# VH-VL binders against Probable molybdenum cofactor guanylyltransferase (mobA): the designs that were tried, part 33

Target 1, 202 residues: Probable molybdenum cofactor guanylyltransferase (mobA), of Natronomonas pharaonis (q3irt2)
Amino acid sequence: MGERTGVIVAGGQSTRMGDVDKTVVDVAGVPLVRRVANRLLAVVDHLVVNCRRDQQERLAAALEGLSPTFAVDEVPDRGPTAGIMTGLSTVETPYAAVVAADMPYLDPELLEYLFERADSHDAAVPRPEEWFEPLHAVYRPEPMAEACAEALEAADARIITPLSSLDHIVIERDAIVEHGSLRSFESVDTPEDLERARERLS
Key: E = the ipSAE of ESMFold2; O = the ipSAE of OpenDDE; V2 = 0.75 times the mean of E and O plus 0.25 times the DockQ between their complexes.

## First folded at step 20 (VH-VL; framework fv_belrestotug)

Design e5 (from r7 with light chain S30R R55L G93W; at its last look DockQ between E and O 0.06; V2 from the best seeds 0.00; counts 0 for: pae E 11.2 > 2, placed apart)
Fold by OpenDDE, look of step 20:
Structure e5 (fold): chain C 202 residues (1-202), chain A 120 residues (1-120), chain B 108 residues (1-108)
Amino acid sequence: as target 1 above (202 residues)
Amino acid sequence: QVQLVQSGAEVKKPGASVKVSCKASGYSFTSYYMHWVRQAPGQGLEWMGRINPSGGYTSYAQKFQGRVTLTRDTSTSTVYMELSSLRSEDTAVYYCARGGKYQYLYFDYWGQGTTVTVSS
Amino acid sequence: EIVLTQSPGTLSLSPGERATLSCGASQSVRSTYLAWYQQKPGQAPRLLIYGASSLATGIPDRFSGSGSGTDFTLTISRLEPEDFAVYYCQQYWSSPKTFGGGTKVEIK
């Protein structure tokens, strides 16, 4: 198998906890994004971080020692589709895992399974319930980046639009549970989520 | 049938810019990506970049980033490749090549090539 | 980037002979993302094979492609006079797209 890249989408979500960027918030002594990065690096060889320009410095500090490549959005707040596009545009490996920066329970085993299932396809995307988890998926970088670009140009920022244009395998709930945990998709969005994360990861 | 017709040979000085055109016909122009590939004398093929069907997005090889600009004009079915800050090593035949989307990223049709010579 | 190495650099054969050209990849390439091109002097490349083994439109069936992983082969079953040219493999599995250095098939 070829080398793999992990893309952390940190700029696609503008949600902050007060004046603090939640992506770098401390969770049991480790920045949130670093927890994601560490888990991601269990299954990938390279790390790409998509973010806004104003985030880059603090993200770099949070990820010190991991040598990530930063894919900075030229235009901020264009949503996760733009983040995915920008991130994947810097990827040179055949496949990349794309994950949100706020999912500290990322399951490397599930990602490994997604990489396996992505073989011969443009993407492997979980669908734990009625919805997809495109920010916890494996993509061929070039096709997905192209699809995202086309979607954005059409003023359609929904991730489902570029995804629907790709040859993708859907990983259903039963397979997700078999090869990982549904907790993989749990995000930290609120102070309550943060406290829960601190408790779980302490 | 599909045809890609490129502009004529160019002779430029170092530091100058060159803009090569590629006029497409025989197919839905707005349905395909256009790529540019160059070939130095006696050398192999080198991918430079691509432009999407609408012209709104481009992707360049890292080697050419900052120096190459791809544009397209839907009204004339023409794609342009502009290369700036020319160097002697930019002397090559430049080809436009039609490419597909997503998994269809090979080049099924090529322009006849444009020779660009950079010399003092 | 994926480096494609073609061998031999030059292949000297006579018309009617079988030509076997190799393309090695520095890392695994999905078979459906490997193409072969023919280029004659003063001409643009012409697509021969895509997806490692699919014959492009208008290409005679004496051309065939095979291979997987890191090893791919272009075969010309019986060389015709017009087949003497340079052949390039190209991968579109990962960015940037890359070409092999080419194999020149020349008349012996």
Scores: ipSAE 0.116, ipTM 0.703, lowest interface PAE 3.4, mean pLDDT 92
Fold by ESMFold2, look of step 20:
Structure e5 (fold): chain C 202 residues (1-202), chain A 120 residues (1-120), chain B 108 residues (1-108)
Amino acid sequence: as target 1 above (202 residues)
Amino acid sequence: QVQLVQSGAEVKKPGASVKVSCKASGYSFTSYYMHWVRQAPGQGLEWMGRINPSGGYTSYAQKFQGRVTLTRDTSTSTVYMELSSLRSEDTAVYYCARGGKYQYLYFDYWGQGTTVTVSS
Amino acid sequence: EIVLTQSPGTLSLSPGERATLSCGASQSVRSTYLAWYQQKPGQAPRLLIYGASSLATGIPDRFSGSGSGTDFTLTISRLEPEDFAVYYCQQYWSSPKTFGGGTKVEIK
């Protein structure tokens, strides 16, 4: 029995819709990031939120009562690999989930399965279609943070580059649908996505 | 009862290679990293690298990159460390050490050590 | 690479005395990513403390660890004859994993 941490990566370019910070936008009465946090906390014991400095006050308000630890990027806008590194650098549990702040349909049963499959490995990473979902995965914090740091130093900031140096299990589409749902990976990227989320979650 | 039993002492000439074995027992072999650490005579400890026996993935200290190779055989619960292009400064006691369960990066059980002597 | 500096190099004490060993890191090591080992002549190292302060299995409670960031301490509350050995700290936050140079605790 080990405690678990969930890391929400909230600080990237993907959290902006024009000049609006979508992480705190209202989705049927609940801020977007809070919907992600609520689902994540069904599976984990500790909450970490990676963000830019300019987001911290808004995120703290949106997550009031959930007691998040903030992992602030010292250099903003270095992409998701930097966000994962910063977030995982604060984690003291053996495994942590890393999820994007804009996926309000996060499936707790799928996350539970990912933690189970990560055991004895460095990572469990879904591949629901052609691409890996590194911002919807479970990692050993230290090896993954180190791999992210190495990728950033080598000027290869692609989010999948750290996986090549890790013992990772790929969770393919058939396992995803057997142990959860593909909706877990749906994100809110556009105003149209936001309206769909408001209808679905109302 | 965790045990790590290493192969016996080796004497090698400069330029040769050495392969040291470390047989694990008393635990789930694939659930824990295995590390290699060496100690030159009268000196402190130096981390060389690690292997995750599940999948066989490795990470090496930059100093040893290109000269050290870690492998494992899950059927015998054994890790191997091969160090090539040996130099006199590679004379040391070589230890295998199991990583701790929660963080995998500190060493909770150690092998007895294998002395490797490199001399012309 | 994180350099660990142990002090003192040698600590000369009698059985029954309290030993305090220091380990300083060249960069911040997160509060739980430091371990301590004991090594007797001709033997492999033995884990004493992990996570800066967690006692390893089978280690007597006269051993304790404390500290965070860059400054860490190993304390032996009352030295026993078997405690005269060399002690190493080890960081495991950053690759490569590094050890301090050791503190020899010798009988006065």
Scores: ipSAE 0.007, ipTM 0.528, lowest interface PAE 11.2, mean pLDDT 87
ESMFold2 (binder alone), look of step 20: mean pLDDT 91; pTM 0.925

Design e6 (from o3 with heavy chain S59N L104M; at its last look DockQ between E and O 0.83; V2 from the best seeds 0.00; counts 0 for: pae E 9.0 > 2)
Fold by ESMFold2, look of step 20:
Structure e6 (fold): chain C 202 residues (1-202), chain A 120 residues (1-120), chain B 108 residues (1-108)
Amino acid sequence: as target 1 above (202 residues)
Amino acid sequence: QVQLVQSGAEVKKPGASVKVSCKASGYSFKSYYMHWVRQAPGQGLEWMGVINPRGGWTNYAQKFQGRVTLTRDTSTSTVYMELSSLRSEDTAVYYCARGGKYEMQYFDYWGQGTTVTVSS
Amino acid sequence: EIVLTQSPGTLSLSPGERATLSCRASQSVRSTYLAWYQQKPGQAPRLLIYGASSLATGIPDRFSGSGSGTDFTLTISRLEPEDFAVYYCQQYWSSPWTFGGGTKVEIK
């Protein structure tokens, strides 16, 4: 096993909660994205943050001291597939984790398991319920970035489409529970979620 | 029951290197950031750097960049701090300090300290 | 780098008196990323306060912290004999993590 990179996808419309950028909102005294970054850095050697240009200054402030590399989407709001492509294009390590910026319960034990399972494959992607979690997965950077580029050229913005062209391993609920926690996938999407996270992480 | 036990005092000559160990017990070693802090005689505390024991990620104070190396051995739950090209002003007590579970936070447990004396 | 300036450098007081120690940061520490430590001669520092105002486990409630942003205060409401020591503030927001120069609380 070699060095590892973690990519936080912080751009796009899904990171807004009303008029605020939720990635930099404090959750029990710590910015949301910083909680994700701290947990990610327990497993990886390098941190990449994909974002819109208008977020970069705020994200740099929230992540001060963690030495992130920023992968900015020059054409904003093209969806998460574009964000993954942009983030992975900067990665030089054999494998990278790709995680959403709004999942403050990211489980390093589970992420470690995903890196292990991805070995000799292009991706390890969890499916805790009916849906795959492509923004909580480990990928071989170049194949995944190319698959994302092809999906975008075909005008198919669905985040799951790149996976269909990759040699990927699906991590089902049983394995997730055995090697980590389902809480890893809980996101902060609503004001109610934010209040709950503040209570749980305080 | 959390303990951080450091290696014993060292006496070194200028230009040499020193490697101080910090063995952790009583908690999940891989889940906590580990920091190193030094204190020269009669002086305050100076942060040197941090390591994440699970993945080995490190960040160093610029003053020590290029001279300090933090490493770990997960099989023995031990972190190491190596300081090279020693000078008289590196004479200090060196502490390891635990920095929080999955998060870089304040230091809730400290090692007992290791005195490093640099003299001719 | 965020510089922490502690004042006074030395505080000479008698047991039973109130001690007030100040820590000023050169930049904001994102509200409350500020801790206080006590250090006695020959010992490692001990965490007293984290998050600017939260007491660490096992610390007596005569210790309290306050402040936000750049200005922080440690208060010891009634000094006990064991409280005569050096106190350091520390920010844990931005690398390098930095400490104040210390305030020595000594017996008058």
Scores: ipSAE 0.007, ipTM 0.602, lowest interface PAE 9.0, mean pLDDT 88
Fold by OpenDDE, look of step 20:
Structure e6 (fold): chain C 202 residues (1-202), chain A 120 residues (1-120), chain B 108 residues (1-108)
Amino acid sequence: as target 1 above (202 residues)
Amino acid sequence: QVQLVQSGAEVKKPGASVKVSCKASGYSFKSYYMHWVRQAPGQGLEWMGVINPRGGWTNYAQKFQGRVTLTRDTSTSTVYMELSSLRSEDTAVYYCARGGKYEMQYFDYWGQGTTVTVSS
Amino acid sequence: EIVLTQSPGTLSLSPGERATLSCRASQSVRSTYLAWYQQKPGQAPRLLIYGASSLATGIPDRFSGSGSGTDFTLTISRLEPEDFAVYYCQQYWSSPWTFGGGTKVEIK
């Protein structure tokens, strides 16, 4: 099997909990991003973290011992599309999983399945309901990065734009449930989410 | 029940290499990190490195960088530790130890240990 | 690296007595990432405590862990004959994972 990279997109997840960067908030004694990284790293060979320059130091501290490669956004606050582009641009493996930094329940088994299904395609993207989960998907780095770049140049920051230009397969709800959990897509966005996560992961 | 069964004792000359195996059973092998820890005679525990469930990512203690290689075989549920350029100081009992499920964690299960003796 | 210093090196006690073992870190360690192990002669270590204060499965409740920051403690409320062994603390937050030098609990 080919080598794999995991890309954590953390740059767009910063200040949803006031002035606190939620990506480094402790969830049952573990930084949120570390929980994501530990799960992601289970099924990949390399770890990349996309973030803003001002986040890098605290993310590095939160990920101590995992030695991720940081892909820093040149221009901050350009949204997830920019983060994906920046992260994937550093990837040298044939495929990479892209995940958001705020999904502590991501299922490595689901990601493994996505890598398998992505074979010979540009992307494998879950669609648990009526919407896609592009920040929980597997991509060929070059095509996706290029597609993101084009979308951004066109002043279209929606992730669906670059995705629609790729040869991608859709992983529907039934397959998701068969190979993983829908909880994989739950994010920590609010203090209530955080408390719930702390209870679940304690 | 969880079991980690290691290969037998090894006697090596300085400069040689040794490869110790750790066969896991009783749990989902492909879900857990695996660590290696050694203990010189009469000494404490020393962490050597960790390998992820997939087997493509490792982290080694700097002391062993360039000399240690961790690998794993999912088909046989076995993790391997190879240590090269052996020295007398490498004489120790080597343990595999199960880490966390999809997380870097404490070591809840240990192999029985493999004695490696390095002598001229 | 994070250096863990255990004290005392040797603790001589009688069965039934209380044992208090110290583990001091060279820098702050998250409590979630501090463990204690027991090792008897000729055996592999056995996990006692994780997350500084959580009792591992199958471990008697006479064992307890406490502490935060740089100071951690393992307590054996009433020593049983089988408790005489070497005890190690460990941090698993920062690479490299490090162990303390150990405390030998021996019978007086």
Scores: ipSAE 0.916, ipTM 0.955, lowest interface PAE 0.4, mean pLDDT 95
ESMFold2 (binder alone), look of step 20: mean pLDDT 93; pTM 0.944

